# Miniprotein binders against q9h3h3: the designs that were tried, part 6

Target 1, 235 residues: q9h3h3
Amino acid sequence: EDGFTAEHLAAEAMAADMDPWLVFDARTTPATELDAWLAKYPPSQVTRYGDPGSPNSEPVGWIAVYGQGYSPNSGDVQGLQAAWEALQTSGRPITPGTLRQLAITHHVLSGKWLMHLAPGFKLDHAWAGIARAVVEGQLQVAKVSPRAKEGGRQVICVYTDDFTDRLGVLEADSAIRAAGIKCLLTYKPDVYTYLGIYRANRWHLCPTLYESRFQLGGSARGSRVLDRANNVELT

## First folded at step 13 (miniprotein)

Design pC2
Fold by OpenDDE base, second read of step 16:
Structure pC2 (fold): chain B 235 residues (1-235), chain A 86 residues (1-86)
Amino acid sequence: as target 1 above (235 residues)
Amino acid sequence: STEELIERVEELVEEILELLFEARKLAREGAPLEEIEELIERAEELLEEAEELAKRAGVPPKQIEFLREWVEEALRRVREAIERAK
């Protein structure tokens, strides 16, 4: 991804965050209504701009499911960004450790498992599995991108509260695998997104901390998780 | 409608991005400072418009702030490119 592509994707993601979301909130909606909601708003059919014949008549930025334990806490993103600017101006070396410390200091600790799937049954089925896991309390919150006009891959994001909590990150991977997801997963802290750190950035920072691959007959987790920073298997 | 406002904000963000990419390109090519500054000024004007439309659309303040910060970081990169070309 060249700098143009990364910045364009950032702008698109920001725009999507500003558009209305289709949300199933398990805190206010009975779990028994989930299946009807999933049937009404299959991600492969929900269109970004509310195309004619889509389930949505209006633009949709994201489709999301909130679990019972979901509490939105983004931390001090402004303080994080100010500290990041100061760090860049200082000329001090910038490392993954530096970003981790910034994230901790400003309490910007959220991260997400990402999966990219083509529109269709597999995507809708994957989303249904994730949504159920969220409603059942195995996961806290997840979102999926709507279908783009160009028919590109859609992304499912499954969040964890703390990217520095390795156990919590691994537990989320296990829950995703238990939901029947077999595709490649990558884990990215939100701090990298907030600071505009994408692939091929000038600091050579990799925004992907973990990679999960499905493994048949493996451990109880059903996956092999790689620490990308250290190139070490965690499972 | 809220929908139309958000769509317009998206369009403005794309325009801002295009302007800033062009500004950075011109800076790297050693274009006159005045030409680059015109693009920067236009990008700043579009940012203000985008923020106002986002507010009218009911976009949360934190998301609007994030948009501004993102554009400001992009502007900083343009300015750095100008300084490197001197």
Scores: ipSAE 0.000, ipTM 0.183, lowest interface PAE 15.0, mean pLDDT 84

Design pC5
Fold by OpenDDE base, look of step 13:
Structure pC5 (fold): chain B 235 residues (1-235), chain A 86 residues (1-86)
Amino acid sequence: as target 1 above (235 residues)
Amino acid sequence: STEELIERVEELVEEILELLFEARKLAREGAPLEEIEELIERAEELLEEAEELAKRAGVPPKQIEYIREWVEELLRRVREAIERAK
């Protein structure tokens, strides 16, 4: 995938963050209502701008599910960005280690597993599996992009609280696989998004820390997870 | 309304993306510089409009800065494509 496509998707994601979200909040809504909500708002039919005949009449940025244990904590994003600007001005070398330290210092530790799927039954089924896993407490929070006018791939994001907690990242991968998802997964820290670090950035930083590939007949996880920074298999 | 302003910002961001994608395509195809520059100039105008609307909508300054930084990076890539086609 062209680095331009990754930046385009990131910008679209940022724009979508500003629009209204369709949210199922398991903290306030009974789990028994999830199936009806999923049937009402299948991601393949929910349109970005509320097209005629879509389930939504108004623009939708994201479709999201919040688990019982979900607590939004974005950390000090402002301080992070100021420190990043100062670092760029200093001319000091920028490494993945530098970004990790910035993230830790400013408590911007969230990250997400990403999967890209074409609109249709497979996407809706994958989303339903993830949404159920969130409501059941196996995952904390997830979101899916609505259908774009161009009919491009939609993205499902499954969040973890701490990208530096390797075990937590791997547990989320296992839960995603247990939900029946077999596609390629990539893990990206939110700090990389906040700092505008996409594919083919000027610092040659890889924004993807982990890659998960489905494995038939493998270990209880059903996946192989690659540490992209070290080029080491973790499973 | 704030919601209407946000919607407009999103529309502008999409338009900027389309313009810059086209500009990059044209640059790779060796199109005349003037045609590419027109798209770049339009994208810059739309960015300024988007930023002003976002400010009015109460979008956090940092999110606005991210949009700018992203557009600037795309513009840089378009310029690099122009230089490679020379």
Scores: ipSAE 0.005, ipTM 0.208, lowest interface PAE 11.7, mean pLDDT 83

Design xD3
Fold by ESMFold2, look of step 16:
Structure xD3 (fold): chain B 235 residues (1-235), chain A 85 residues (1-85)
Amino acid sequence: as target 1 above (235 residues)
Amino acid sequence: SPEEIREEIEELLEKAEEKLEEAEKKFKEGVDPRKARELLMEVFKLLWEALRLAEKLGNRELLDRAWELVRRAWQLLLRLRELLK
């Protein structure tokens, strides 16, 4: 990483929301169809813009799985943005506590565990495990980026509905680990995403709220989860 | 030299603002919102480079200008996302 690569990837991710998604929706599709769907659309083979030899001929923004209990609720994003603009002109300090209060007030409470993997078997295997966990009800919703460029990392996002509900966030971490995923996970509340608050930002805020490291010590879940804003271990 | 770096940042910021204004115009007029998205991606690329150079130079005024343009670009990108979903 040098300069603002992560920040630009965040902008590209938001732009990808505007293109078609490939969705397995457990609310309308039998679980027995999941394995065939996963084989048809491995994230290492699905391309962002429909490259020759891809399973997709059209652009794909995201590949997603919606669980049986998935109930989308992005909250009052427009009101959040308006309040954010007013806050910036007010002269009040902008702090993690301020962002938390804005998110609560406007009910923009979702967040996501993130993992970054190179294209290939490891990515496809991790995605398949996550997708199964979603369809089986241990997770609610997940998405994975398609392959955008040769050699580029892709991201799996596993959503939770309330970043302030630490037990719910920890339960999602446990379900991810139960799917056999051992890499570093980082958690970002959607409020930071919607307001365009990246790792590099003018307020020096940290948009990574939690980090999860797979290990055997100290927890029955096999994870050590840290609250990076307060430097407090949750496990 | 510091002066050459400052001039490069100024050029990047001018170009970014021009493209941002074009994107804002297309959004307001309802004309070609997908072109507005393309312009915004170009704006971000210019601004990340301007920020990198402004950080290297340690120039707070240029950093503030760049971040304000980032804020405007991001707000428009989010509004486009809500429109085109």
Scores: ipSAE 0.651, ipTM 0.875, lowest interface PAE 1.1, mean pLDDT 88
Fold by OpenDDE base, look of step 16:
Order: sequence, then structure tokens, then C-alpha cells
Structure xD3 (fold): chain B 235 residues (1-235), chain A 85 residues (1-85)
Amino acid sequence: as target 1 above (235 residues)
Amino acid sequence: SPEEIREEIEELLEKAEEKLEEAEKKFKEGVDPRKARELLMEVFKLLWEALRLAEKLGNRELLDRAWELVRRAWQLLLRLRELLK
């Protein structure tokens, strides 16, 4: 990705949160209806702005699946932002540890595994696998971006409640791999998004905490997970 | 030339700041958050190009100005998001 494409995609993703979502909520909808819902709203065909001939007539920000145990908690994002502004003006050093502490203090602990896939059958199949894993309780919540007019890759986001819980992050990776996903995964805490921490930030903070690479015949997890902050393999 | 690149960056930053101020005004006036969002997306596009050019030029001052505008735009986007999520 050339220049600031990743940052722009992050802004677009945040902007998309403001439009209606197509949601399958396993707390209120029987799991037996998932296949029909997936067939009705394949992410490769759902369009961002409700293009003619798409399954959606209105703009869609995200397609999402909520598991039985899903409980939305965003923490104190406003307090986090205020503290971040104060920290920037203080002249104190800013480190990944600083951001972690801010996140903990304000209970902004959510993070997500990200995968980027071209529109088509492979994306729809990957999404179906993830959606099933969410409905079956292996994952808590996931979302996928709709198809853009310009095409390009769509993103699947698989959330975890706590980016500081390494075990929970690794369990989600394992569940994603068990769903048949073989592409590169990156894990990003939401706190980095909320604070506008990009790859080219002035503090040299890496917004990606973990990378997962698929491994054939290896560990029970089917992946190698790299801690990017410490440059250590965790699996 | 470096001078032409500098001028282009300054024009981008000026346009970005004007659009950002318009978005902030719309937000404050209670205009449809989606309109402010559209402006912000334009602001970001301008700022990414400004940053790219400023990095190429190696101009720290222009980089810092661009990043400050990114910060303001991002904060506004977050506030808009809270209204419609």
C-alpha cells in the first residue's frame, strides 16, 4: 500500500460506522437462519451505497454477526482522548506501554484481527466461515466491509474484548484458522484507531500488535503469531 | 522543484483547513452529521497528499501542520461517529 492508503482506509472504515449495518444477531435470531442470511447478503455483492441490482437498496456501512455472548462495551473513549491530548502537551515520552496504560485506565480494550480479501467467492466463503464461528460461540463478533464502487479489497474484522489478554487474542486466531482462513492476519487494538495512531506517526508506534501467518502441518493453532512490539514469535 | 512542491503542500493544507473548519461549523450548528463526514473525507484525502509531499520534501514544519490537521479531523470524525453509531 503506497503512501497513506492504510490511514485513509481506516478513516473510511470509521466513517462507514455511521451508516446502517446489516446484522445477524445470534442472540435474537435462530442459528438455522444463518445460511439464508448469508445467501441473501453475500459481502461481495452488498454495495457500500446501495447500487442498483445489489441486495441492499440503501447504504450499508458494515455487514456484521453478533454471537450469543456479545456485549458491546466501548469504554470511556472521550476520557481516553482527553488524556491523550494532555499527554501530548506534557512532553512526556509516548510508548506502546503508555498507550496500553491509557487503554486500561479508560477501559478501551477492544481489538480486532484484520484480513483483506478481494471481492468474490473466496471472500464470501471466508465470511461464511467466520459468521458460523461467531454463531457457534467460537468468536464473539465479526464484521465485513461491503463492496466499494472502485472495487478493491474488502476487510473482515474479528473482534476480541481485550487486546491485553494475549490468550484471548491467540484463541481468536485459532478460531479464525479453524474456520479455514489462510491469509495473513494483523491484530490492531481499537485504542490506536481512536487516537489516530497511524503507521507513519511521529512517535514511531506500530498500530499492529500481532501478525498471524498460516502454517501447514505445524502447531495445533495452524498459525505462527508474531508479537510486533517485541519481535517475538508467540506460537 | 522543491519550491513548487512547497507551494503545492501549502495549497493542500489551506484547502484542508478551510474544509475542516466548514465541517466543524456544520457539526456545531447541528447539520446532518453525514454532510460533515463527507467534508472530512475530502479533508483526509488532501492531508494524505500533503503529508506525502512533505515527507518527500523533508519539511518538518509542513509535516507537523499536516498532522495537526489530521488530529483535528480525526477527533471530529470520532464525535460524528458517536452521534450515528
Scores: ipSAE 0.661, ipTM 0.923, lowest interface PAE 0.6, mean pLDDT 90

Design yD2
Fold by ESMFold2, fold request of step 17:
Parts: sequence; structure tokens; C-alpha cells
Structure yD2 (fold): chain B 235 residues (1-235), chain A 85 residues (1-85)
Amino acid sequence: as target 1 above (235 residues)
Amino acid sequence: SPEMIRWKIRMLLRFAELLLKRAEELFKEGSDPEEAKELLEFVQRLLRMAIELAEKLGNEDLLKRAQELIDRAQKLLEKLRELES
């Protein structure tokens, strides 16, 4: 993916962040209402800008589910961004280890598993499974993009609190697979997003820490997880 | 927070300028004016978001930069519309 395409997709994501969201919040809404909400707002039918005939008449940036344990904490993003600017002018090497240390120092530890699916039943089914896992407490927070005007692939993001907690990241992968999801998953720490570092960036950094691939006839987990930084299989 | 808002504005401006340059290249090539028009409409959306945030923050420098880019995008849109006539 070239640098223009990555930046264009990042721009679309940022614009979506700033539009209204459709949220099922398990902290304030009974779990018994989830199935009705999912039926009302399938991600393949919720349109980005409120097209005629869609469930939404106004723009929607994201469809999200917050679990009962959801406690948002972005960390010291301001300090992170200031330190990043200073690092770039210092002449010191910019490496994955440098970014990891910045994230730890400033407590910007969240990250997300990502999956990309075409609009349709498969997407809606995958989202419903993820949403149930969040409400049931196996996952904390997830969001899915609405249907774009072009009708291209949509993304589901499943967040974890701490990318340095490999066991917690693997537990989230396992919960995603238990929901019946078989597609490729990639894991990206939020530090890269807050610093504007995307694929094909000028520092040649890879924002993907982990890849998860479903294996037919695999273990109880049903996935093979690769640590991209060390080229080591975790599972 | 003000620094988070400032970061969002700077990212929106960075994206808008990148996309605007692409639209200008497409116009110069004389091909696919519909793609250039779609890019420019998105550029204007990004810049209106940036203007809204910059006004809320009271940041004159970022506001001026956003206004310069939106003027540049609008001028190119007018040129594309003239070609359709």
C-alpha cells in the first residue's frame, strides 16, 4: 500500500471520528436490548452519510459497542506528541523500540485488532459476534465502519488496553476467533495513530505488531499469531 | 484538551494538502475529472472540520492556513466545472 493510499484512508478515518457515532453502551443499556439494536443498525446497511432507505438519516462515523468494564484512558497523548517532535529534530534513530518506549513513558498503551470485510451478511454476522463478546465481557470495546458510498471493504476494530501485555492481546484474539471470525487480523498500537504514522511512512516503520491467521484444524485457539517485530510465532 | 485539538487540526491540514496536490495533478493530466472533483469535495470537508476546530480553539495561524487551502481547492473546483460546460 503506497503512502498516498495509506494517508487517504487515515484521512477518511479521522473524518469519521469527528462525525456522530451510533453506540451501544453496556454500562447504561441492558444486554437483553443488544439483539434488537444489532438488527436495527447492521453495519452493511448503516450508511456513512445517511442515504435514503438506510436506518440512519444523518451521517454516522462509527458504530460502537462499549463493554461494562470500558474505562477510557488515552494516556499522556500531549506529552507523547511533544516528545515525538523533539525526537525528530534530535538526530537520534527512530525505531520500533523508540516508539515503544515513548508509548510506555507517556502511558499511551492502547491498541487494536483490525479486520476488513466486504459489505454483506458476513460483515454483519462478524460484527454481531464481536458485539456480543463485548457485552458478555470477553472484549472491552469495539467499533465498525459504516457502509461507504463506494461500497468498499469495512473495518472492525477491537481495542485492548495495553499492547505490551501480550497475554491480554492474545486473549482478545482468542475471543475474536471464538466469535467465529476466520479472516486475517492485524494488531496496531494506538501510539502510531496519535503520531500520524501509517504504512509506507517516511521512517519505514511497520505499525503492525502482530498478525493473526486462522488455521483449519488448529488448536482450541484456532489461530496462529506472529510477532512482526521479532518474527516469532506467539501461538 | 487544547493540544489534542491542535494535533487534529494539523493532521486535517496535512491530509487536505496531500489530497489537494493529487487533485491538482489529475487536473494537469486532463484525465478523470470526476475523481479530481470527489477528492476536492473531500478536501473541503476536511478543511471545514479544521476551520471549525481552529475557530473553537482561537488559533489564528491554523485558521489562516485552512482558509488558504480551502480557497485553493475551490478555485480548482471552478476550473473543473468550466471544463464540463
Scores: ipSAE 0.665, ipTM 0.893, lowest interface PAE 0.9, mean pLDDT 88
Fold by ESMFold2, fold request of step 17:
Structure yD2 (fold): chain B 235 residues (1-235), chain A 85 residues (1-85)
Amino acid sequence: as target 1 above (235 residues)
Amino acid sequence: SPEMIRWKIRMLLRFAELLLKRAEELFKEGSDPEEAKELLEFVQRLLRMAIELAEKLGNEDLLKRAQELIDRAQKLLEKLRELES
């Protein structure tokens, strides 16, 4: 079932969060060192558990870049979680609007664009483009999963600080496309992760808020972005 | 914060129990012992993380729950390893 698979993937993501990360931090590291770092840690070759022939001998959960302007702020996650528990015991309806209101009230506003790519040159090239966009200031924070098993797809996450700021979310989409990335992007607010809400959940909530599809044509952005909550095109 | 650590432990236990039950179902059916073994090894990794956090927090109830699950997973893993040729 899709529910078991979603929970299994969430478990793997949480385990990865808790293992060591390989980080390029532009706040403390000169931009001129980025290319050497990217060559040392290509995401298609860095393995989750340090397999023979990989550049790492120890587990790696994520490969990440932090931009000069990165200012971490997860908001009031503890208050959010308490309010969520109270809401569930209240018997009141749980809807996408309810979750949006909780996230706003507790300032848990971060979210991320996601893209999935098979291991290889396309993944490494896409990651390098995203990493450069972060160091150059067009994006703030990104991470990519290491290689878990042969043939498995990997994920690049590009964070934004406020899912309700549609302009900011669209600007991040545009920066991703400017890096030459043409695949489907999906956007997920972090509130769903902090509440343990995944696809096929019992409330029928959809954690994907926006979708971005690359389109050739007259669009200044090169994307068609759909708001899944309202079924409205933003572009 | 202590509340965030407690949340992480609860999520780790939730995931571990889900995956452990799947491995137990595979064992009961006598099917796909390689998948069951892989699930159990991952379950043990999740539970080791939960045990370390529960010890850091000093929460004896969560620690006991994590230890019970890891023992259950280890026993099943040992049974599955006996099936290897």
Scores: ipSAE 0.694, ipTM 0.901, lowest interface PAE 0.8, mean pLDDT 88
Fold by OpenDDE base, fold request of step 17:
Order: sequence, then structure tokens, then C-alpha cells
Structure yD2 (fold): chain B 235 residues (1-235), chain A 85 residues (1-85)
Amino acid sequence: as target 1 above (235 residues)
Amino acid sequence: SPEMIRWKIRMLLRFAELLLKRAEELFKEGSDPEEAKELLEFVQRLLRMAIELAEKLGNEDLLKRAQELIDRAQKLLEKLRELES
């Protein structure tokens, strides 16, 4: 994808973040209600802008599931942004290491595994598997984009608390694979989003840190995870 | 925080301006009017969001910038409608 496409997608994601969410919160809702909720709001049928005949009449930015152990903490995003602006003004070199240090300093450490799927049964089934894993405590939080247009892919995001915790990132990959997901996964720290660093950015920073490919008969995790920064397999 | 809101507004305006320029290019190239129209509708949505946030902050400068972009988007939409009629 070119720089324009990346920024367009970023704009859509930002707008979605600001619109209302459909949320199943396992902290306040019994797990026994999950199946009914999934049936009511299948991601392939929920529409971004509340199209006629959809389960939603109003715009929906995301469909999300919160686990029992979920605690929203984005860190000091404001301080991060101020430090980033100061860094740019300084003219100092900007590297992935620089961003890592900024993230650590300001405690902006969340990241997510991403998967893209076409609308339909496979997407809804994948989402159901992820949602169950969240409610069962194997994952902390996940969200899926609603249907936007015909032929457009939807994205499922599965979050981890700390992108610098390699073990935690790998454990989330394992949980996703255990849920029956076999597609390509990419892992992106949220710090890049908060700083407006997208694909094909002027600093040549890659926001994707890890890539997971499904493997039959391979590791216990059922995938091979590549560290893209170092071009090293972690599994 | 006010700073976070300002950041969001700036980002919305940046995206709106970028997408508006793309819509203008599509129009000049004689691309599918529907594609340009869809893009402009999204631009307007972004700008409405920016306006709401700018009003919340009481930031007149950001409101002015958003209004300028809306005016540009509206002019292009009018041109597109004229071509469809």
C-alpha cells in the first residue's frame, strides 16, 4: 500500500475510534450471554454507518470484547506526543529504538495482533473464537471492524499490554492460533498510531514489529513468528 | 485533555486536507465521479468531527481552518453534481 492508502486507512481508523462501539464487557456481563450477543451482532452484518437492514441503525466504530482482567491504561499519551514533537524539532535521528524508548518512558506500551478477513462466515467464526478466548481469560481485549463496503476486508485486533514483552506477544499469538485462526497475523504497537506513524512514513519506520504465519505440525504454538526489525524467527 | 483534543483536531484536519486533495485530483483526471463523491463525504465527516472538538475547546483558529476545508469540499461536490445533471 502506498502512503496515501495508509493515511486513508488511518483516518478511517481514527474516525472509527471516535464513533460509538458495540461492547461485550465480561466484567459486568455473564459469560453465558456471549453467544446471544455474538448472534445479535455478527461482524459481517454490523455496518459501519448503520445501513438499512443491519443489526445497528447508528454508526458503529468497533465491535469489542473486554475480558475480566481488562484494565484500560494507555499510559501518558500526551507526554509521549509532546516528547515526539520536541524530538522532531531537535533534528536528532529517529530510529525504532528511539520510539521504543519513548514508549517505555511514557508507559505507552500496548500493541495488537491484526488479522484481515473478508466478510462472511469465516470472519464471524474467527471473531467468535477470539471473543470466547477473551471471555475465558486467554486474551484480555479484542475488537473487530464493522462491515464498511462490499468486498472490503474487516480487521480483528487482539491486544497485549506490552509490546516490549516478547513472551506476552507470543502467548497472545498462541491463544489466537488455539482459537482456530490460520491466517497471517501482524503485530503493531499502539505508540506508532498515537504518533501518526503509518506505512511509508518519512522516517522509514515500520510499524509492524512481528509477523505470524500458521504452520502445520510445527511448534506447539502452531505458527512461526518473525521479528521483522531483526529478520529473526522467534519460534 | 485539551492537548489531546488539539492533537485529534490537527490529525483530523490533516487527513481531511490530504483526502480533499486526492478528491480534487480524481476530479481533474476524470475519474469515476462516485469515487470522488465518496471520498468527499468522508472528508466532510472528518471535518464535522473536527468542528465539534474545536467548539469544545473554543479554538477559533481550528474552527476557521475546518470551515475553509469544508468550503473547498462543498465547491467540489457542487461541481460533481453539475456533471451528473
Scores: ipSAE 0.670, ipTM 0.896, lowest interface PAE 0.6, mean pLDDT 91
Fold by OpenDDE base, look of step 17:
Structure yD2 (fold): chain B 235 residues (1-235), chain A 85 residues (1-85)
Amino acid sequence: as target 1 above (235 residues)
Amino acid sequence: SPEMIRWKIRMLLRFAELLLKRAEELFKEGSDPEEAKELLEFVQRLLRMAIELAEKLGNEDLLKRAQELIDRAQKLLEKLRELES
């Protein structure tokens, strides 16, 4: 995918973030209601703009599930952005290490595993597995994009609190695999999103830090996780 | 925060401008007008969101920029509709 496609998808994601969400919050809703909620709002049927005949009549940006331990903390995003602007003005070299340090300094450490799936039963099944894992406390928070008019791939995002915590990132991968997900996963820190850094950017920064590939008969994790920055397998 | 809102507006405008340019290219190349139309509808959505936020902030400069872009998008949509008729 070229840089234009990446920016287009980022624009769609940003617009979706600003629209209403359908949320199952395990902190306030009994886990026993999850199945009914999943049946009411299958991602393959929920439409981005509330098309006639869809479960939603109004626009939906995301369908999300919050776990019991979910606490939203975005860190000092404002300070991060100011520091980023100052860094660009300084003309200093910008590296993945620079962004990592900025993220740490401003406590903007969230990241997410991403999977892209075609609309249909497989997507809804995958989402149900992830949603259960969140409600059961194996994952903290996840969201899935609603169906677009073109019937393009939908994305499931599974968040972790700290992209610098390799163990936490790997544990989330394991939980996703345990939920029956076998597709390719990519991990992206949110700091890149907050700074408007996408693929094919002028700094040659790769926003994907990790890649997970399913492995049959492999380790207890059921996947191979590659550190893209160092080109090293972590599992 | 006001700073976060300003960031959102700037990002929306950036995306809108990028996608608008792409739609203009598609139109110039004689591509399927439907693709350009869909892209422009999305551009308009982004710009409406930007306008709403700019109004909340009282930022006239960002509001003006958003309005300029939405006018460009509308003009292109009108041209596309004329071709379909």
Scores: ipSAE 0.674, ipTM 0.895, lowest interface PAE 0.6, mean pLDDT 90
Fold by OpenDDE base, look of step 16:
Structure yD2 (fold): chain B 235 residues (1-235), chain A 85 residues (1-85)
Amino acid sequence: as target 1 above (235 residues)
Amino acid sequence: SPEMIRWKIRMLLRFAELLLKRAEELFKEGSDPEEAKELLEFVQRLLRMAIELAEKLGNEDLLKRAQELIDRAQKLLEKLRELES
């Protein structure tokens, strides 16, 4: 995908973030209601702009599930952005290590596993598995994009609190695999989003830190996780 | 925070401008008018969001920039509609 496509997708994601969300919050809603909620709002049928006949009449940016331990904390995004602007004006080299340090300094550490699935039963089933894992406390928070008009792939995002915590990132991968997900996963820190760094950026920074591939013939949680920055397998 | 809102507005405007330029290119190339139209509708959506946030902040400069972009998008949409008629 070229830089334009990446920025277009980023714009769509940003717009979606600003639209209303359909949320199941396990902190306030009994877990026993999850199945009914999933049946009411299957992501393959929920439409981005509330098309006629869809479960939603109004625009929906995301469908999300919050776990019991979910606490929204984005860190010092303002400080991060200021430091990033200063860095750009300084003429100093910008590396993945630089961004990592900025993220740590400003406590902007959230990241997410991403999976792309075609609309349909498989997507809805995958989402149900993820949602259950969130409600059961195996994952903290997840969201899925609604159906687009053209029926393109939908994305499920599974968040972790700290992209620098390799164990936490791997645990989330394992939980996703345990939920029955077998597709390719990519892990992206949110810091890149907050700084407007997308694929094919002028700094040649790769926003994808990890890639997970399902391991055939392995355990139900079997995956191979690649560190993209170092080109090293972690699992 | 006001700073976060300003960032959002700037990003929305950046995206809107980029996508608007792409729509203009598609139009000039004689591409499928529907693709350009869909892109422009999305541009307008981004700009409406930017306007709302700019109004909330009382930032006249950002509001003006958003309005200028929306006007450009609207003009292009009108041209596309004329071609479809």
Scores: ipSAE 0.671, ipTM 0.894, lowest interface PAE 0.6, mean pLDDT 90

